VHH binders against Daf-12-interacting protein 1 (din-1). Designs and how they scored, part 25

Target 1, 171 residues: Daf-12-interacting protein 1 (din-1), of Caenorhabditis elegans (g5egk6r2213to2383)
Amino acid sequence: QRWFYKHFPMVWTGRLALKSTEAMINLHLINGSETFLNDVLGRQVTEENPRRDSVKILQRLRLDNGQVEHIYRILTNPEYACCLALSSVNNIENLKENDTNLKSHFIDYLINKKIAGISSLGEVETKFKSARVHVFAPGEIVNRYLSELATSLHDYLQNTDTRYLLIVFTN
Key: E = the ipSAE of ESMFold2; O = the ipSAE of OpenDDE; V2 = 0.75 times the mean of E and O plus 0.25 times the DockQ between their complexes.

## First folded at step 17 (VHH; framework vhh_7b2m_4)

Design a1 (from z4 with P106I; at its last look DockQ between E and O 0.33; V2 from the best seeds 0.00; counts 0 for: pae E 7.1 > 2)
Fold by ESMFold2, look of step 17:
Structure a1 (fold): chain B 171 residues (1-171), chain A 124 residues (1-124)
Amino acid sequence: as target 1 above (171 residues)
Amino acid sequence: EVQLVESGGGLVQAGGSLRLSCAASGFTFSSNAVGWYRQAPGKQRVVVASISSGGSTYYSDSVKGRFTISRDNAKNTVYLQMNSLKPEDTAVYYCARLISEGDYEILPDAFDYWGQGTQVTVSS
């Protein structure tokens, strides 16, 4: 765990939502444009520097219908931001519920249905740049991405059996 | 300016068929996912069907096997072929553009532009 946080510090905390369920997550930038990511999500330096507080999945995309190469190009575009999402451990009272929601309602759901989640974040003048958001559970696309672009992280996640999502912010 | 114009609605007996058309303009139609939702009196709008730019389709459970969505990129038109119509299909049908290329379980909030709608009434 010390190795992970040394190399990939948290860049955002917020809610991930799907239907009537939500989970608190931390994002850690893996690859891509930190500037773009900060423009989309906002910074959390001061009260005057606002930050988005949630991402809601609005669409799902099938991963078993031959579109993998197109989606992979979206994942690898250096102008975008690819993040690892982990359960946020900010409130011990809700820790078990949050971890269960992330696992069952997001990770397992996406894996079992063989889909990715899609969201949209609207522009807010002077504060936030707009973005499209893709949410992937561990699987073929994510394994390929991590194997090619973040091998040490891929090994770490497998060896520690860490629950995660890969969340990509695109334009 | 994005425009979506529906046509083809009307009154039909149960068991009958209708084909809805939607003419699109003001955006690159061939690069966008599009679809249909409907709203019956007193009910919330419900997604009926969608088709991605690559041709992947989604149908709600209530219409699977009876309705077919298709697109003609040369004519900038999306179609909804509705067969085996039931009185429960009575609604205003709206053509709409999706915010992204989702092709599975689409929420109504995922549409960013829609037309004025066309009435479909199915008599028993």
Scores: ipSAE 0.029, ipTM 0.486, lowest interface PAE 7.1, mean pLDDT 83
Fold by OpenDDE, look of step 17:
Structure a1 (fold): chain B 171 residues (1-171), chain A 124 residues (1-124)
Amino acid sequence: as target 1 above (171 residues)
Amino acid sequence: EVQLVESGGGLVQAGGSLRLSCAASGFTFSSNAVGWYRQAPGKQRVVVASISSGGSTYYSDSVKGRFTISRDNAKNTVYLQMNSLKPEDTAVYYCARLISEGDYEILPDAFDYWGQGTQVTVSS
């Protein structure tokens, strides 16, 4: 755990939303541009800087065999930020519920439906940049991506029972 | 104030056609994605079609090949051409502004404004 936090710092905390369900997540940057991500979500360096509080999934992308290569290309876009999303631990009282929500309504949902979650973040008063957001559950695409671009993390995740989502921000 | 006003609904026989129109006002129409969803009595909202500000279109599987969504930015109007109508298409059709851009499947809660709807009834 120490290794993970050392190499992949938390860059954002907030709500992930899908339909009527929400989960609190921490985003850890694993690849891509931190600057870009900060411009999209808000800088956490000071409490005075605005930050987005939530990302809401508003679209679905089918992950059929024909789309796998296309999706993979999106994940390897040179202008992107790729994050690992973990359950937030900031609220111990709600941790169990949050974990359950993250698993059942996000991870399992995406897996069972064979989809990725999609969000479009708009520009807000020049304070936040716009971005496309892809939310992936663990699976073939994510494993392939991590094995190629984040090998150490891939190995780490294979040896742990960590619940996670892969969230990719693109311009 | 954002307003969306639907028109063009009615009664039609199976196999027939209808063209729905939606007049939008109160926002920059050309910069926003818009779409149609429908709701039958006792059923959930179902997204029918959407068109992004860039012109990318999405269609639900049930209407692909039969329905066409288009927009006229000069008139602040979005259209839904419905061909080969089926009884299963019977519903209230709502014009809506989308929160999200793109041509992927749109979730029913991806709208922030919608009209009062227009009834479409397809008889067998």
Scores: ipSAE 0.561, ipTM 0.808, lowest interface PAE 0.7, mean pLDDT 90
ESMFold2 (binder alone), look of step 17: mean pLDDT 79; pTM 0.806

Design a2 (from z4 with A110V; at its last look DockQ between E and O 0.82; V2 from the best seeds 0.00; counts 0 for: pae E 2.4 > 2)
Fold by ESMFold2, look of step 17:
Structure a2 (fold): chain B 171 residues (1-171), chain A 124 residues (1-124)
Amino acid sequence: as target 1 above (171 residues)
Amino acid sequence: EVQLVESGGGLVQAGGSLRLSCAASGFTFSSNAVGWYRQAPGKQRVVVASISSGGSTYYSDSVKGRFTISRDNAKNTVYLQMNSLKPEDTAVYYCARLISEGDYEPLPDVFDYWGQGTQVTVSS
């Protein structure tokens, strides 16, 4: 735990939404450009800095038909940003509900459907750059990504029981 | 209030063509993504094609290359040109308003209004 937060401090907190369910998450940049991520989401230095407050999943990418191979190079481009998403520990009022929603309505849902979640973030002129967002539950594609681009983290996660999503921001 | 009225269905032989139309009213058509769904007998309704407010399109693998979705914002109308029809295309086709924008496959149930449907029957 202490090793993880020392090497991957939180860079954004906000809501992840799918259908009628929300979960509060913390993002930790693990690979790519912090500048790109800040342009897309806004800075989260303090609670008073402007930022986007949510990411909503409305589309999907099927993982069992080989389509992810067509876009893997864009997902791994170091000019973009890849984050590990963890349940927000600072959501005291709804901690149990938040943990349950993240597990059952996001992680398990994505695994059972064999899909990645897709969000589109529109440009807000002078404030936020547009982006496409891929949300992955743990699995084959995530293992490949981590083994190639974040090997120390991959080893860490294999030796802990950490609940997470991998969230990749691209154009 | 919101209305979506499909037309253009019918009976055709395999290899034939049909053009479906959907007249929309009761909302700002040019600001909304719209699409076509179909439901074969005894099966779930599935996405066929969609077109965003900005003109980006999605096609299911089963129809890509054969069907073309288009929109006319001046006439509040969305079209589906269906070429090279196969018996497997037999279904009721529904026009729908979507809350999803983009060029990936929409999640199930990201529509909020749909029409009564138009029957398309493709005979061998």
Scores: ipSAE 0.365, ipTM 0.696, lowest interface PAE 2.4, mean pLDDT 86
Fold by OpenDDE, look of step 17:
Structure a2 (fold): chain B 171 residues (1-171), chain A 124 residues (1-124)
Amino acid sequence: as target 1 above (171 residues)
Amino acid sequence: EVQLVESGGGLVQAGGSLRLSCAASGFTFSSNAVGWYRQAPGKQRVVVASISSGGSTYYSDSVKGRFTISRDNAKNTVYLQMNSLKPEDTAVYYCARLISEGDYEPLPDVFDYWGQGTQVTVSS
């Protein structure tokens, strides 16, 4: 776990929303542009800088066998930020509930529906850049991606029971 | 008060065409995504097509290549051109204001207002 936090810094903390359910998550940058991500979500380093508080899933992408390659290309976009989303550790009071929500209403939901969650973030007063957000639950596509582009992380996740989402930001 | 009023429905033979219109009022139409849903008897309401405020469109697989959604912001109207109609297209069609923006499939509950609907019947 120390290894993970050392190599994959937390770049954002906030709410992930789907329908009427919310979960607090930490985003850890795995691959891509930190600058881009900061432009989209806001810089977390200083409280004086504006930051988005939430990402809301409002759309979905069906994951079928015919779309696997297409989706993979999205994940390997040259202008992107790929993050691992974990349950927020700062929510100690509600950690158990938050973990349950993350699993039941996000991870399991996406898996059961065989979809990726989609969010379209608009530009806000030139403070935040627009972006497309893809939210993936663990599965074949995610495993393939991690095995190729984040091998160490892939190995780490294979050996742990960590609940996570893969969240990709693109232009 | 937000209002959405559908028109243009009717009876048509298979292979025929219809054009639905939805007149919107009570909100800034140009700043909102809108879409069409349909509900067949005994079935759940499903999204047919949507168009974002920026003009990005989504179509369900069942209507791709046959239906076209468009909007006229000056008239606060969204249209659904339906070509090559099939009996399976028979349903009540609803116009809706969507919360979601984009060209992907909206989640089922991402609308906040709907019209009363217009009946479309396609005979074999």
Scores: ipSAE 0.665, ipTM 0.868, lowest interface PAE 0.6, mean pLDDT 91
ESMFold2 (binder alone), look of step 17: mean pLDDT 80; pTM 0.805

Design a3 (from z4 with D103P; at its last look DockQ between E and O 0.75; V2 from the best seeds 0.00; counts 0 for: pae E 2.4 > 2)
Fold by OpenDDE, look of step 17:
Structure a3 (fold): chain B 171 residues (1-171), chain A 124 residues (1-124)
Amino acid sequence: as target 1 above (171 residues)
Amino acid sequence: EVQLVESGGGLVQAGGSLRLSCAASGFTFSSNAVGWYRQAPGKQRVVVASISSGGSTYYSDSVKGRFTISRDNAKNTVYLQMNSLKPEDTAVYYCARLISEGPYEPLPDAFDYWGQGTQVTVSS
């Protein structure tokens, strides 16, 4: 855990929303452009700087066998930011609930439906750049990606029981 | 006030064609994604097709190859050309404004405004 936080610092905290459900998540940058991500979500460094508070999934992408290669290409786009999303809460009690919510309504949902969640973030008054957001649950695509582009993280996640989503921002 | 008004529905025989139109007002049409969903009696609403402000399109599997969504920004109108209609296409068709942009399948809550709908009936 200490290793993870050292190598993959938190770059954003906010709400992930799907339908009527929300979960608080921390985003950890694992690959891609930090600058791009900051332009899209805003910098969390100071309370004075505006940032997006939430990402809402409003679309879905089917993950069938024919789409795996296409999706993989999206994940390897040169202009992207790839983040690991972890449950985020201040207290243990809330964390449990949030973690359960993240699992049941996001991870399991995406897995069961065999989909990726999609969000389209619009430009807001030149303060935030637009981006497409892909939300992936753990699975074949994510494992393949991590094994190739984030091997150390892949190994770490294989040895832990951490609930996570892979969230990719693209232009 | 945002308004969406559908037209062009009716009764048609299987294999026939219909063209639905939706006139939009009260918002910047050219900057918004729009789409069609349908609801049959006793069934849930299903997204049929959508078109982004940039012109990217989505089609449900059931209508791919048969339906075409298009838009005329000058007329603030979105169209749904429906060919090779089947009895299973029978439903009320609604024009809707989408909150999200892109070529992917909208979720049911991705719509913020929709019209009164137009009935499409396909007889066998």
Scores: ipSAE 0.794, ipTM 0.891, lowest interface PAE 0.5, mean pLDDT 92
Fold by ESMFold2, look of step 17:
Structure a3 (fold): chain B 171 residues (1-171), chain A 124 residues (1-124)
Amino acid sequence: as target 1 above (171 residues)
Amino acid sequence: EVQLVESGGGLVQAGGSLRLSCAASGFTFSSNAVGWYRQAPGKQRVVVASISSGGSTYYSDSVKGRFTISRDNAKNTVYLQMNSLKPEDTAVYYCARLISEGPYEPLPDAFDYWGQGTQVTVSS
């Protein structure tokens, strides 16, 4: 616990949505640019500079046809931002439902369909830069990413049996 | 006001072809992804094809190789060329604007504006 948060502090909290289902998540930046991520998600300096409160999956990328290899180089680019998404811990009343939604409607769904989720975040002048968002469940591409770029984190996640998504923001 | 107006539907024999057109207005057409979905009687709407502002395309497996989506930014128009039509292609076809870009499969909720639809009926 103490090691993880020392190296990967939370940088955003909000909702991940698919169809009519959502889950609250915390993002922890594991590779890339916090400046880029903050430009995309917004800065909460004042009420005039709000953060985005959600990311909605609007497209799907099939993982079993080789398409992901075309973009792996972009996903690993340190100019962009790669985050670990964990369930947002709050009051116990919401925890069970949120964990269930994250597991069944996002993680298991993506694994069973052999897909990544895709979102497109539109630019809003003075507030948010645009971005493409890839949402991956644990699996081959994520294991490759973590083994190459965050081996200590990879070991940590396996040793703690942590439920997570990998969420990558690019331009 | 965003408007999308489909045309080109009709009755056609199996194996035949149709070309659907969609005239767009009320938004910057060249900067937006657009596409087609269809809805058969009593069924949920399904995505058929999309084309990004940069020309990248997506096709559902059921139409890949038979249908071609294209766009003409000078005329604010998107087209769906439908060849080798099957009775299973019978549906109302809707032209729509997408919230998202890229050659990825759009979910139905990625379409934020759509037209009244044009009926395509394939017999034989």
Scores: ipSAE 0.395, ipTM 0.710, lowest interface PAE 2.4, mean pLDDT 87
ESMFold2 (binder alone), look of step 17: mean pLDDT 80; pTM 0.805

Design a4 (from z4 with S100T; at its last look DockQ between E and O 0.01; V2 from the best seeds 0.00; counts 0 for: pae O 4.5 > 2, placed apart)
Fold by ESMFold2, look of step 17:
Structure a4 (fold): chain B 171 residues (1-171), chain A 124 residues (1-124)
Amino acid sequence: as target 1 above (171 residues)
Amino acid sequence: EVQLVESGGGLVQAGGSLRLSCAASGFTFSSNAVGWYRQAPGKQRVVVASISSGGSTYYSDSVKGRFTISRDNAKNTVYLQMNSLKPEDTAVYYCARLITEGDYEPLPDAFDYWGQGTQVTVSS
């Protein structure tokens, strides 16, 4: 718990959506640009600079065909932002439903279909920069990424059997 | 007001070709991704193809290699060239605007406006 949050601070909380299902998540920055991520999601420093409420999956990327290595190269760009998404612990009232939605409607869905989820966040002048968003469940590309870039985190997630998604913001 | 008007559907024998056209108005066409989905009777709608504002394309596996999507920004028109048609291509084809890029498979929720559709019937 304390080790994880010391090394990977939470940088955003909000809704991840697919079709009619939502899950509340916390994002923890693993690698890449904090400045870029904050410009995309908002810093919530004033009412005039609000945070984005949600990220909606609107496209699918097949992981069982070519170009996986090309995508891996894009995802390791240090000018982008790579985050872990965990179930939000601040919503105790609906914790079980949220965990179930995250597992069944996002993690298991992406694994079983062998896909990544894709979102496109449009620019909003003075508030948010635009970004492409890749949402990955645990699997081959994520395991490779974590084992090469964040070995201690990879071991932590395996040893604690932590439910997560890898969410990468690119431009 | 966003409008999308399909044309070019009809009856074709298997192995034949059709070209669908879609005239767009009421939005900045050159800045938006557009695409086609189809719906056969009693079935759910299925994405066929999409094209980004910059020309990147996506094709479903069932049509890849047989169908070609293209756009003419000067005419605010998107086209679907359909070759080697099969009876399973029989459906109503809808032209639609995407709220995303057109480079990966769009989910149905990525289409925010669509036309009235044009019937394509492929006889065995």
Scores: ipSAE 0.545, ipTM 0.762, lowest interface PAE 1.0, mean pLDDT 86
Fold by OpenDDE, look of step 17:
Structure a4 (fold): chain B 171 residues (1-171), chain A 124 residues (1-124)
Amino acid sequence: as target 1 above (171 residues)
Amino acid sequence: EVQLVESGGGLVQAGGSLRLSCAASGFTFSSNAVGWYRQAPGKQRVVVASISSGGSTYYSDSVKGRFTISRDNAKNTVYLQMNSLKPEDTAVYYCARLITEGDYEPLPDAFDYWGQGTQVTVSS
């Protein structure tokens, strides 16, 4: 765990929403532009710095066999930020519920439906840049991506029972 | 007040065509994505097509190649040209405003306003 946090620091914390369900997540930057991510989400370094509080999935992308290569290309776009989303631990009282929500309503949902979650973040008063957000559950596409572009993380995740989402931000 | 008013529905034979129109008011039409979904009796709502403010489009698999969504920002109107209609296309068609941009499949909660709907019936 120390290794993970050392190499992949938390860059954002907030709500991920899908339908009527929300989960608190921490985003850890694993690849891409930190600057871009900060411009899109804001970084809670201080209470004075604005940040987005939530990302809501409002669209979906089917992950059929014909789309795997296309999706992979999106994930390898040079102008992107790729994050690992983990359950937030800031609220111990709600940790169990949050973990359950993350698993059942996000991870399992995406897997069972064979989809990626999509969010389109608009520009807000020139404080936040617009971005497209792809939310992936663990699976073939994610494993392929991590094995190629984040090998150490891939190995780490294979040896742990960590619940996670892969979240990619693009222009 | 946001209003969406559909028109153009009716009875048509299989293989025929219809053009639906939706007149929008009460919001900046040109800055919002809009779309169509349909609901058949006893069935769930299904997104048919959407068009972003930038003009990017989404179509459900069932209507790809047959339906075309377009918009006229000057008239605050969105259209759905439906060709090669099938009995399975029979439903009430609703015009709706989307709260998100893009060309991917909208989720049901991506719509915040919709009209009264227009009935489309395709006979075999």
Scores: ipSAE 0.772, ipTM 0.881, lowest interface PAE 0.5, mean pLDDT 91
ESMFold2 (binder alone), look of step 17: mean pLDDT 82; pTM 0.828
ESMFold2, look of step 18: ipSAE 0.513; ipTM 0.748
ESMFold2 (binder alone), look of step 18: mean pLDDT 82; pTM 0.827
OpenDDE, look of step 18: ipSAE 0.040; ipTM 0.323

Design a5 (from z4 with Y58W; at its last look DockQ between E and O 0.79; V2 from the best seeds 0.68)
Fold by OpenDDE, look of step 17:
Structure a5 (fold): chain B 171 residues (1-171), chain A 124 residues (1-124)
Amino acid sequence: as target 1 above (171 residues)
Amino acid sequence: EVQLVESGGGLVQAGGSLRLSCAASGFTFSSNAVGWYRQAPGKQRVVVASISSGGSTWYSDSVKGRFTISRDNAKNTVYLQMNSLKPEDTAVYYCARLISEGDYEPLPDAFDYWGQGTQVTVSS
């Protein structure tokens, strides 16, 4: 776990929302541009800088066999930021509930529906850049991506029982 | 005040056609994505089609090839041309404003405003 936090810094903390459910998550940058991500979500290093508080899934992408290659290309776009989303550790009093929400209403939901969650973040007063957000649950596509582009992380996740989402930001 | 007013619904025989219209007001229509969803009695909302501010369209599988969504920004109007109608298309059809832009399937809660709806009944 120390290894993970050392190599994949937390770059954002906030709410992930789907329908009437929310979960607090930490985003850890795996690949891509930190600058881009900061422009989209806002810098959290200082409280003086604006930051988005939440990302809401409002669309979905079906993950059928015909779309696998297309989705993979999205995940390997050179202009992107790829993050691992974990349950927020700062929510101690509600950690169990948060973990349950993350699993049941996000991870399991996406898996059962065979979809990726989609969010379209608009530009806000030139403070935040626009972006498309893809939210993936663990699965074939994610495993393929991690095995190729984040091998160490892939191995780490294979040897742990970590609940996670893969969240990709693109232009 | 945001308003969406649907029209064009009615009774039609299977295989027939209808064209729904939705007049929008109270917001910058050209800068917003809009769509149609339908709801049959006792059933959940089902998103039928959407069109982004840029003109990108999305259709549910059940209506692909039969329905066409379009918009006229000058008239602040969105249309749904429905061809080859089937009894299973029977529902109240609602025009709705999307919360955000996108090219993918909107979730049922992806709308912030919608009209009173127009009834479409397709008889066998």
Scores: ipSAE 0.727, ipTM 0.865, lowest interface PAE 0.6, mean pLDDT 91
Fold by ESMFold2, look of step 17:
Structure a5 (fold): chain B 171 residues (1-171), chain A 124 residues (1-124)
Amino acid sequence: as target 1 above (171 residues)
Amino acid sequence: EVQLVESGGGLVQAGGSLRLSCAASGFTFSSNAVGWYRQAPGKQRVVVASISSGGSTWYSDSVKGRFTISRDNAKNTVYLQMNSLKPEDTAVYYCARLISEGDYEPLPDAFDYWGQGTQVTVSS
């Protein structure tokens, strides 16, 4: 939609991985520091200094054990970068498979397990700043965050029934 | 060559204590997260505890409050103090290096090196 892309342009395309499954995603910055996000993902796209091309989930955080307030502080810190992740494909023959992988192996998996995915991106001097990455499926924490801090986006996602993840990069 | 060598296992009565040690070599120990997992006879391996390079810890619900993970970076050693042991704690305990941090529950793909294990048997 024209409104969504006007307010939340794509800032990164890459692979999200969990176990043996990958999905291509686009990230759209919705709150926080674009400078920090670019430092983490790569400052320039050149042949000798490419951006990071993937984020791999290696840890999990249970969401059913009373940690909601701690996680909400992570989501609202202005020094961090909170992004919406949507399905991306590099050609039309991959569209259905990528959407299916994102839905079943990431979104539904995280919802059914009642967990957030966690990744750690290591520093690479002169290329990438380090970051911790939290990956959230739609649910109570994300709904609270969007309803309080990004109300127009919340309405958009509800009205369009858009599949998404919320991905937060922290320092 | 990365090596992890566990010690300190044995037979103990329920309610007792054991302290496991894991000597690490072949990598920069102070820069890596490390952890312990266990495998009971006929069961899948499960993560028990982990500790980040900076000392932040995670524990499974089954051991929280009874077990304490710690590290001594000067000695390249990770420890697991196990108190109030129960028969269900009977397992082979392995220490492992993580490619992730250690402050949240590691997924299986987060472990890249582990030792040969040390047996812990808790009698009723």
Scores: ipSAE 0.568, ipTM 0.785, lowest interface PAE 1.1, mean pLDDT 86
ESMFold2 (binder alone), look of step 17: mean pLDDT 83; pTM 0.833

